# Designs tried in a protein design chat: VHH binders against Uncharacterized isomerase mll1393. Part 2

Target 1, 302 residues: Uncharacterized isomerase mll1393, of Mesorhizobium japonicum (q98kn6)
Amino acid sequence: MQTRNYLLYDVFTTERLAGNPLAVVLDCKGLDTIAMQAIAREFNLSETVFVLPPDNPKHKNRIRIFTPDYEMPFAGHPTVGSAIALAELAGESGAGIFVLEENIGPVRCAVSRHDGAAFAEFDLAKLPEPLQLEADPQAIGAALGLAPHEIGFENHRVAFWSAGVPYVTIPVANLEAAGRIRLDNQAWSELAPRKSEWAFASPYVYCRETVNHESAFHVRMIVPGTPSYEDPATGSAAAAFAGAIMHFDAPTDGISQLWIEQGLEMGRPSRIRLELTVQGGKLASARIGGHAVKVADGKLFI

## First folded at step 4 (VHH)

Design q6 (from g7 with S57K R102S; framework vhh_8fcz_2)
Fold by ESMFold2-Fast, scan of step 4:
Structure q6 (fold): chain B 302 residues (1-302), chain A 122 residues (1-122)
Amino acid sequence: as target 1 above (302 residues)
Amino acid sequence: QVQLVESGGGLVQPGGSLRLSCAASGFTFSRYDMNWVRQPPGKGLEWVSGISWSGGKTTYADSVEGRFTIIRDNDKKMVYLQMTSLKTEDTAVYYCTTGPYSSYLWGDSDYEGQGTQVTVSS
């Protein structure tokens, strides 16, 4: 029998048993794609990371990211969680800058301490771009169980954005409306654009009213399916959402940082930091960041 | 609600062939990936094969690769499973369900159609 060590981290949180859980499987040289996919299914987490030697020796590692069903070119919480896990494993938790090779390409990560806890942030390899959405906003709202007057706030409107992974960004009137959403998967599948041949784009519901006064937005992200399920913290969606913020809020030139709270309705409170660098009224660069904390470690007999 | 009605099962000799059919209603069939799953006697559910909404992509469990073929007809709202070189271990109740074509790992079982029994025996 073979063995491989693994770590379990809760990502986008300073508290264990909150945030988005992540399995990080170490020393994966020699595992083929079929074995990695089977291990990801066994963990049954939104995503599992497999750590490999880097192709470029100046880089920290290569990582491969799998949902239980398929391999992802990129994902936010695996990147943040892996950066912190690998820095802590190497004894570099105080400060460090390194590159993780992902299928989307090299991802520059910075590990530091924020609020006395391990923090990592990464530069977006792809900035958010708008995609065409032809669905009626009222029908979108109805698929979430909401009335027309509950969709939108201020100048914000339903939109479709991608920073590598596409999301339908859906502003809702307030925290009460956000708390009442329930996805009708059949109705959603008739309206929603596809993110791939086999999957529909996920709704990313947001409002300006928040539970934590330090948050700029309260969000929920539901993955459509039979059954659908709620993700506690979605870095790739926050990256796409930067597009909606730029379009509707038009932040002034300079660097702005905002915290996004997610996962509260499903009992996994999470916080994602989005950093926007705006030059000449346009998004020049962006970062996703957050905390992560180790929950467990173990061995796979594979 | 999704309604799925399976048919085409029966008794067949080892090495034989069967074609299973799944008639779908109650949803926009052409927008959903479809899967075949099976439950052998005394065992849990096992994913068999998947097909994308367009029919452009298919995938198969290792145990059936090269022996089974999944196809769909969006105009007729049908999914088929063509089974060849049948083995005694293929004996199971077969169900069709919605879900990502790459595998059926996450969904609750959608077995409202009753399934269709395949028995491979001499």
Scores: ipSAE 0.000, ipTM 0.174, lowest interface PAE 16.6, mean pLDDT 86

Design q7 (from g7 with W53Y R102E; framework vhh_8fcz_2)
Fold by ESMFold2-Fast, scan of step 4:
Structure q7 (fold): chain B 302 residues (1-302), chain A 122 residues (1-122)
Amino acid sequence: as target 1 above (302 residues)
Amino acid sequence: QVQLVESGGGLVQPGGSLRLSCAASGFTFSRYDMNWVRQPPGKGLEWVSGISYSGGSTTYADSVEGRFTIIRDNDKKMVYLQMTSLKTEDTAVYYCTTGPYESYLWGDSDYEGQGTQVTVSS
């Protein structure tokens, strides 16, 4: 009977039973794509990671990332969670730097410990870029169950951004409006842009009013589908959102860090740290980071 | 109101060919991916083939790859399944559906029509 060890982490949190859950399956050399997809379906988590030997021996590992339904080229919480999991397995501490090979390419990760809490961050391989959005902002709001006056705050407007994965970034007036959103999947499918040949882009709803006063933004991310579902913490969306922050807030030159809270409405409180390095009024580089905590470990009998 | 109407099925000998048609109405057809799925006698639904909203990408189940071709005509709101080199195991009721094909690979489905029967027998 062949067994494979796995770890269960909650990512973008220091507290167990919060954040975005992640299964990390170890020692996956010899598993084929069909087996990996079936295992991801069995875990039925937002994403499952499969750890493989690196192609470049100087890199830490190769990882493959699967939703229950398909393989992803990159995702933020799997990257943060895997970096922390692999560092903890190796007994590493302090400010360690290593590379995870993902389908999008090599991802540089920095792992540290802050007062007993593991933290990891990664450099964005692709900086956010604006995409054309043809949908009427009022129709976007209606698809979320909101009135026109509830869409937008300050100078922020509905936009479409990608840092590898495109998201429709939707500013809403306040926490009350954010709390009332419900995606009408049929209406969304009639107006939303595509993220790929096979899928519509997800709405990323944000407001400046926050539950935690240390957060810069409060966000929700809904994946359209039948049924649609809410993701507790979405690193790829935070990466795309850096574009909206640059465009609407125009942060000053230098390095700025801001915390994004997500998952509160679905009982999975999460926090993502976005770091922006701005030079000459332009985004020179960016990082996504967060904490992760081990919830469980076990064995798969496959 | 999504309406999908399949046609083109029938009795054919092994090695033969059939072309199935699906007429769509009640939604903006050009914005949705389309799939063919089938239900063999006494079995559950099996995903057969998918075509992206633009017609630019197609996918096929291993059992039909090289033998079946999925095409669409967005102006006519039609999706077709051209079947060649038919085998007895292709006998099934065929349905056209909308939605992501990955869901059908794992047993999920939506927007199923009335179906069209294909029987491959000597």
Scores: ipSAE 0.034, ipTM 0.513, lowest interface PAE 6.2, mean pLDDT 88

Design q8 (from g7 with W53R R102E; framework vhh_8fcz_2)
Fold by ESMFold2-Fast, scan of step 4:
Structure q8 (fold): chain B 302 residues (1-302), chain A 122 residues (1-122)
Amino acid sequence: as target 1 above (302 residues)
Amino acid sequence: QVQLVESGGGLVQPGGSLRLSCAASGFTFSRYDMNWVRQPPGKGLEWVSGISRSGGSTTYADSVEGRFTIIRDNDKKMVYLQMTSLKTEDTAVYYCTTGPYESYLWGDSDYEGQGTQVTVSS
């Protein structure tokens, strides 16, 4: 029997019982992959993080990220949440830059305070790239329970983007339309591109109208399945969505920061900051950032 | 259960060439996009190249574009990585995996796979 301490954080929020929950299991040297996977399944959260000593002594730590069913090479809210958790555990409350070794490679993280709360951001290892989408946009809208006139705003159109994880980005007319979406999983499975043999790409629904005046976009992300489920805050989707922003909004050269609100319809209000560095009309780099707050700590007896 | 067996690695001098092979079994190979990923010593995984299920589309990491070529043979259930103009920075264990050809972050990724070691040194 082994005992491990763990922390529970709510990520992409300054308020407890909001955001996307994350379990961070500490001191995992000596745990094998089978044990990590079993623990992740026990927590039954979207992702669970296991903290290991770094391979390079100049780096902060290595982390491994597991869903209940498989290991991921990278994920956004685990990276933000782990960076804040590790900085707080070390007694650091100011600006600090460090590297988390993830299976995708080294991830540069910056931890600071923003609006009086702990904040972390990371550089995207992969910039967003467009993918081929053959589905009829009106049929996509119908699979969400929306009429044709409710799909799109301005010049924005249904698209398919990836910055490591693919998302079908779906502009909707306003908050009212976003609030009424209901995914018909059978209809979606007939239209949507696949991301694996057993899974379809997730819809990422967005509109310009927002609940919070500081937000640039209001979004919802639904993972298809039987049953489907809604994710409260999806960093990988925000990263992919940077592609849609670059393509449709064409922001001017320089650095722009925008807040994306998510999770409000499911009672887990969340906010993700996307930073775009544009040079010569092209995306040169991007960052995903957000707050996180500790909810609990405990011990695993296994 | 997906099984992927990589081979073709070895020791080469800078500027040299190698051809890596990946033999697939346990799934309908022609229905999956395939990727090559690598893990340099003391670092995490990095994506290298992808190829669509039909072989009609390919994509490459900036660090290898113009030097590496990914190809597949659906009849033989093989994917290959032809590497030219090798650099010391290409030293890594190379793995093949399933997943969309523009990303390897989903699908049946197995980090306990065998891999094949490529060492580029003088």
Scores: ipSAE 0.000, ipTM 0.123, lowest interface PAE 18.6, mean pLDDT 85

Design q9 (from g7 with D33A R102S; framework vhh_8fcz_2)
Fold by ESMFold2-Fast, scan of step 4:
Structure q9 (fold): chain B 302 residues (1-302), chain A 122 residues (1-122)
Amino acid sequence: as target 1 above (302 residues)
Amino acid sequence: QVQLVESGGGLVQPGGSLRLSCAASGFTFSRYAMNWVRQPPGKGLEWVSGISWSGGSTTYADSVEGRFTIIRDNDKKMVYLQMTSLKTEDTAVYYCTTGPYSSYLWGDSDYEGQGTQVTVSS
């Protein structure tokens, strides 16, 4: 009977049962799109990756990324997790650079070890850009269950940014305020800009006060809906947030690396590393990176 | 006071056509994606079709692609499902719902209606 191996990884974490979970299905040559979609639905994770031979033999692999409902051209935690999984499977857990062919195009990944754990990062294809936000900041705060004085810190204010996927970036006063957030989906729907024809932009809530002293920011990302869904670690949001960091913090020329902690309030502690390369006071390039750890392996009878 | 009221169901012969309607009230209809889902006798809920907030984008389940058309009228706060070439397999209670939806995401719909019965039989 045909069998197909798969791996389960927790991404944006060094600890199992934390981070954002990812299924990586191996040796998918000959598996059609309908079967891949059905398998992704069966795993019922945010995303599932299917590993295929590369079109260019100098590339590591082609990967295809599916939600339970549709195929994605690109996603952050699947890219980080797949890079680490494939490097470990090949015995290349040391430093290495390779290309993953994704539907969006070739994605350059660097795999290394950081603080004794597997680490991967990739270059952003699109740098963050500001978008128009019509909503009153006080109304945004009220939709999160917060008082006006709890919105903002220092010179940071509510903004709207996209590095391919748009997010409403919302500074809050401290950890206590971040911990009390409850999204009123009805109120949010009246205020929020759209991210697509199907959905409203998600709030990306951040504060300077952190649980882990090595983090630059503490973050929560909530997907609007009934019920609202909280994501444990969101690379696309960290990418958009680079715009807010550039605008409000104006980091000096050179390379800056900062860790963003996420998922703590929902019991999936996660850490995303954002790297900013600043030239002449402007963002020249950026990278998203993180750790991943293998949780399990198994076989599909498909 | 959000309400979704489906209508237009009934008995129809195989190969026939039927148009379902969903009247929305109590929310800002033009800011929500809308979906049709169905429950065949003795089976679970199955997503059928979706339409974006503007009506500029539509999606369909493979089982109905080419036979069903989803349309919306934001001024009238209505969403419609035009069904052609009906099959006995299309027999189900049909519901409209708000927000992004698939058969996987039934519980994540913002609001759901009361349903309208479609029976395809001779």
Scores: ipSAE 0.012, ipTM 0.465, lowest interface PAE 8.7, mean pLDDT 87

Design x12 (from x1 with S52T; framework vhh_gocatamig_d2)
Fold by ESMFold2-Fast, scan of step 4:
Structure x12 (fold): chain B 302 residues (1-302), chain A 122 residues (1-122)
Amino acid sequence: as target 1 above (302 residues)
Amino acid sequence: EVQLVESGGGLVQPGGSLTLSCAASGFTFSRYALAWYRQAPGKKRELVAGITSGGSTVYMDSVKGRFTISRDNAKNSVYLQMNSLRAEDTAVYYCAKGDYGRWGYPTNFDYWGQGTLVTVSS
């Protein structure tokens, strides 16, 4: 193809130049896998989405999600961002429900307007489960540059949870403590549980004190490495964190919605909405949702 | 074009030593994790050792304490020092590159080299 249109969205935000950026490449029928991978590498974003006709005509579209180096079966911010982008492109700026075909399978998306801005949400395929953590909590805190008295609040303790991707959930005393964290990668590698054979689980640091009065928690997510990298908004971590909320806060039966603020310390303020459906004191289902806003559009000469 | 070229294999007696080398080209070596895999006759390919961009290592249980993986970013090379070799170490050894390592940790390995044969016998 000589030209192909693309959109650039910031996801988990109502404000441009915030949130987690996403490239959405349109009209990808006829692009092969090699071309899609090369384009994703060119954008060099965490993920790039390629929009294709649906295999089932009753579905909205098929999407394929690529990191710069490989294709993913599913990812949260690409799903939220793509749902909003496709609804806006079709002129469907109000409430709507449709299915995006992803490699993991069909994903039901609900698009609506929340506080006057485009919003999308999806159901979690896997609910959070607790994992064993053998590391000393004080040593975990020290690896983040924090003193023992700065780790924990109320009944919250360092824990290890997964809703598909595992995270070490680390409560810290307040915003000041959260703002001062610095990951010592060497120390972390000696203490942290494995995420896979090759990688250590990321720390997900949270506190009750928030910058935005409507947020339930303030969080930071650091991906370990040399160098380490801070992610502006992490849906998979929010999903795992639902486990910590259920365990420590024990919300009552019914539906609870809470906003999680992330990315503020790295200049990419972001907000993720977590919805918990509790039945008989147990988590029956959960949703991840958020806003997205178009930043730019353009064309690829390919 | 990404290329991985293994060398250093050969015939060695039980209890002997060998050093395998893998020369890499076509990517920014220092950003990626590298690994050694092996495949013995009649068996599936298995991970032997790996090293992240930051130098963290992982080893298969049966080689831990006998094998050492290392890297030289200036030379775009990764090495596997094999000591106290056993007949069960006989295999073709393959060098592999991790996926995009902007954070230094891979989830998958690709770009298998041609392999180098290690035979441990009389």
Scores: ipSAE 0.011, ipTM 0.283, lowest interface PAE 9.4, mean pLDDT 87

Design x13 (from x1 with N108K; framework vhh_gocatamig_d2)
Fold by ESMFold2-Fast, scan of step 4:
Structure x13 (fold): chain B 302 residues (1-302), chain A 122 residues (1-122)
Amino acid sequence: as target 1 above (302 residues)
Amino acid sequence: EVQLVESGGGLVQPGGSLTLSCAASGFTFSRYALAWYRQAPGKKRELVAGISSGGSTVYMDSVKGRFTISRDNAKNSVYLQMNSLRAEDTAVYYCAKGDYGRWGYPTKFDYWGQGTLVTVSS
């Protein structure tokens, strides 16, 4: 009988049973794609990671990332979670830098400690760019169950941004409005721009009012579908949202770090750190980072 | 009101061919991905083929090279051309409307038709 050790981490959180859960299956040399997909279905988490030896011996590892239904070329919370898990497994601490080989290519990760807890961050391979949004902002709001006066705050308006994965960024008036959103999937699908020819872009709802005073923004991200589902912490959306921050807030030159709180309405409080390096009023580079905490370990008999 | 109506099923001998059609109404057809699923007696439904709004296709491994999915946006229709049919292709075939998950893979479908029976037997 074959066995494989696995770890279960909660990502974008310092507290167990919060954040975005991740299974990390270790020592996967010899598992084929069919077995990996079946194991991911068995875990039934948003993503499961399989750790393999690196192709380039100077790199830390190769990882493969699977949803229950398909393999992904890259995802943010699996990258953050895997970086922390592998550093902890190796007994590494402090400011460690290494490369994880993913299907999209090599991903540079930095593992450190922040506020006394394990923290990892990665550089954005693609900076946010604006995309054209043709849908009426009032219709977008109505698809979320909101009245026109509940959409927007200050100078922020509905927009469409991508840092590799496009998101419709939707400012809402306050926490109360954010708490009341409910996606009408049929209405959304008739209005929303596409993220690919296979899928409609997801709404990324944000407001300035926050539950945690250390957060700069409170956000929710809902993946359209039947049923639609809410993601507890979405690194790719935070990356796209950096575009909205640059456009509407125009941070001053230098390095800005801000925390984004997500997942509170679904009982999975999460925090993503966005770092912006601004030069001459333009975004020169950005990073996504967060904490992760181990919640369990075990063995798969397969 | 979304409706998907399948047709074209029937009895065919091994090695034969059938073309399934699905007529759609109640949504802006050109905006959506569409798919064919099948369910054999006593088994769960499985994805056979999918076609994106832009015309990109995906297929189950066992039907690659034998089945072809296509769409006609002017007629609000999606088709499944089935060649070299085998006994294991016997199933009720369903048309589905919906979206795919990230990175071009089908993950969720909103509506299903009533199905059309394909029986491959001598």
Scores: ipSAE 0.319, ipTM 0.650, lowest interface PAE 2.9, mean pLDDT 89

Design x15 (from x1 with Y100F; framework vhh_gocatamig_d2)
Fold by ESMFold2-Fast, scan of step 4:
Structure x15 (fold): chain B 302 residues (1-302), chain A 122 residues (1-122)
Amino acid sequence: as target 1 above (302 residues)
Amino acid sequence: EVQLVESGGGLVQPGGSLTLSCAASGFTFSRYALAWYRQAPGKKRELVAGISSGGSTVYMDSVKGRFTISRDNAKNSVYLQMNSLRAEDTAVYYCAKGDFGRWGYPTNFDYWGQGTLVTVSS
């Protein structure tokens, strides 16, 4: 019986027991799809990564990403966490540029050090685009348990954006309002647009007031359901949110970087960095980045 | 108030057929995925079949080829046609609305009412 090494990382954080946890299973050549799915179910994390040799020898590795129930073509925190894990295995500095082959296609990752800690970024394959939202903003607020005056700040309004995965972006007045949200799943499901024929789009709640002074925004992302699930750090939502930032804040031409804090209300403080490259008032490219730290390593007797 | 009212359960012999119906009210039926779950004594509640808002279907492995889920948006109803029934199909069957949520199938469905009992016995 083969043994396989695995690593456990907390992603979008420099501190262990924070961020979004990720299991990275190494040396998966010869492991079939059924076994990968069963292992992902055993870990019972949002996603588990399986590292394989690359198809193109110029690439770093192929990775496959599984939830406990299905395989995904791409996910943000698995990409950041895997890039850091693989760079750290390769050497003490951990710095480099390489490609991870994912089912969606090749993903270019840059690993560096930021504030003395390992950091990885990837280029967005799809830039955010606006989608139609017919729901009344007051009804959206009521579905979150908030009063009408608590929805919005400055010129920001409820909107619907996708950079591959759609999110309803919901500005709220302040940290107190953000802290009090409670999703009424029944009310939400009557209002929300779909993300697929099987599921409704998730609310991405944000405000300008932050806990950490270096953050540009404080956010929460809640997957609707019974019960609903709050995610500690959501790269795909930050990517979609870049659209709302471009639309409402209209950043100046050039490269801007901003930090988004998430997961504080659920006890998993996390930080995602958005990099926006703006040309002629339009978003030319964007990157999602963050830190990750190793929490544990071990062996699977599989 | 959301209501799902199941009907069509009963006693049937092995190899027989039953059609379960679920009448829905209190929500915009066409917006939601619907599912049939079942629970037998001493077992976990399990997803039997699901149908998306667009009409795509999923089935538990042990019922594939024997059961068919369908929906009628004009009648606000979802159906489960059960053929070639076996003793192990004996359970209370529940109609549910919802979605596949964070984890995918089958984690974010609601149950309403008492269900309908299906007993497969000679």
Scores: ipSAE 0.401, ipTM 0.689, lowest interface PAE 2.3, mean pLDDT 89

Design x16 (from x1 with Y100W; framework vhh_gocatamig_d2)
Fold by ESMFold2-Fast, scan of step 4:
Structure x16 (fold): chain B 302 residues (1-302), chain A 122 residues (1-122)
Amino acid sequence: as target 1 above (302 residues)
Amino acid sequence: EVQLVESGGGLVQPGGSLTLSCAASGFTFSRYALAWYRQAPGKKRELVAGISSGGSTVYMDSVKGRFTISRDNAKNSVYLQMNSLRAEDTAVYYCAKGDWGRWGYPTNFDYWGQGTLVTVSS
């Protein structure tokens, strides 16, 4: 009987049963697209990764990323989680640099140890760009159940950014306001820009007040839909959010690293590290990084 | 708040044509998918045709080439042009507001009109 090994990792966390869960299916040469989609649906996680031999022998692997419903060209937590999983599987416990081939193209990953735990980061293929937002910011806030005075802090305002995936970045006054958000999906769909014919752009709610004193921002990301759901840790949103940070905070030239906490309200505490390299007041490059920890391993009889 | 009002139903002879209209209010029409469903007595409701916010369309196999769905965002209206009508097309036709799925199929229809009866004689 043929069997196929898989790993279960929690990504953007050093602790099991936190972060964003990821299934990594190994040795997928000979597995067709229909089977991969069916396996992803069986796991029923936000995303499942399938590991394939690389097309370029100098690269680590090719990976394919599936939601339960469709294949994605790229996703952040699958990239971080797969990089750590593959490095650990190869017995690499120190610093290492390799390339994962994804449908979007080659993704450069660096794997190391941080605070005694496995850490991976990847270079952003696209830097954040501002997009036009036609909706009234107060109406956007009302769709989250917030009053006008609860939207914004300091000079931060509602904005629309993309680093490949668009997000409506919504500053809120404090942790209490962030904790009370509830997405009215009907109201949101009247106001929010689309990211595709099948989806509206997601709200990325953030505030300066944090639960963990080491965090620069506290965030929540809600995926609109019927039903809507909250994502525990969203690398693509952190990448887009780098645009809001550059615009409103204007960090000084050099390298800035900041931690973003997410998933606390839904019981999946997560931390994403955003690295910004600023030159001449402009974002020259950026990285998304985080920890991941193995939760389980097993076999598929497929 | 959301309202969908169908019109255009009636009696028609086999081989005839009929145009159904659905007027929408209470939401930003251009942002949503819309669909036509039908239900014959004693049968389950079935999707006849759908149209995305971007104009992509889908049709049930038995109506392909005979029915055409279209939308007019300026008038907040969706239409179903029905040609070469058959006795089996007899049903109450419903307009629905929803989303467009990743695989090109309309989904998550949360608001429905009251329906308009189409009867194809004999």
Scores: ipSAE 0.010, ipTM 0.413, lowest interface PAE 9.8, mean pLDDT 89

Design x6 (from x1 with G101S; framework vhh_gocatamig_d2)
Fold by ESMFold2-Fast, scan of step 4:
Structure x6 (fold): chain B 302 residues (1-302), chain A 122 residues (1-122)
Amino acid sequence: as target 1 above (302 residues)
Amino acid sequence: EVQLVESGGGLVQPGGSLTLSCAASGFTFSRYALAWYRQAPGKKRELVAGISSGGSTVYMDSVKGRFTISRDNAKNSVYLQMNSLRAEDTAVYYCAKGDYSRWGYPTNFDYWGQGTLVTVSS
């Protein structure tokens, strides 16, 4: 029997039993792809990370990221969670910078403490870009169970953005409207743009009214399906949403940091920090960051 | 009303062939990925083959080279051509409408009807 140690972290949260859960399997040299996929399926979490020695000795580690169904080239909450887990294992307590090798390439991570808790952030490899949306915005609202007057606030309108993964960004009037959303999967699938040949793009619903006063936006991200799945905290969607913020809010030159609250309606309160560096009215760079906290550790018998 | 109706199953000798058909109605067929699943006695339901809206295909390892999935958008139909059948292919075969994650497993699927039984036996 071989064994591997693993850690369970809740990511995008300072509180255990909140955020987006992540399994981090340690010392994975000698595990093949088939074994990693089977272990990810066993955990049955949105993503599971496998830690490997780095190819470049100046880098911290290589990580591989698996859903229960397939391997991903990159994902946000696995990157934040792994950075914090690896820093804690190494006894790092102050501000530290290191590189995680992912299938998409090297990812530069900064680990620090923020408000007395472990925090990590990474640079976006791709900045958000607008995509064409063919669907009628009112029909999109109806697919969420909302009336026309409940869609939009201020100058914000339904849009389609990608920073590697595309999302339909949908402004809603307030927290009450956000709380009443129920995705009609049949209606959504008939009108939504595609994420790929295999999948429809997910709605990313947002409003300016928030539960926590420190948040700039309240959001929900729902993966279409029968049944649909609500994700507690989605870094790739926050990255795409930076495009909507740039387009509709037009932040001034300099560095803007804003917190996005997610997962409240599904009982996994989560917080993602988006940092925008704006130069000449254009987005020059952006970062996704958040907290993570260890929930458990254990041993796999495989 | 979404409907998927499977047909074409039956008893066949090892090494034989069958073509399964699935007739679909109640949705815009060309927009969706379609799949064939099977459930053998005492086993979990598993994805056999999938075909995207654009015609890309995926197969489980044990059927690659033996099974071919295809679609006809004009007829709202999806097909599974099964060659070199083995005893292990014995199962009820279900047609499913769903979305798939990249090149892999469907993230969601729907089942309608009772499926079509394939028995590979001498």
Scores: ipSAE 0.337, ipTM 0.650, lowest interface PAE 2.7, mean pLDDT 89

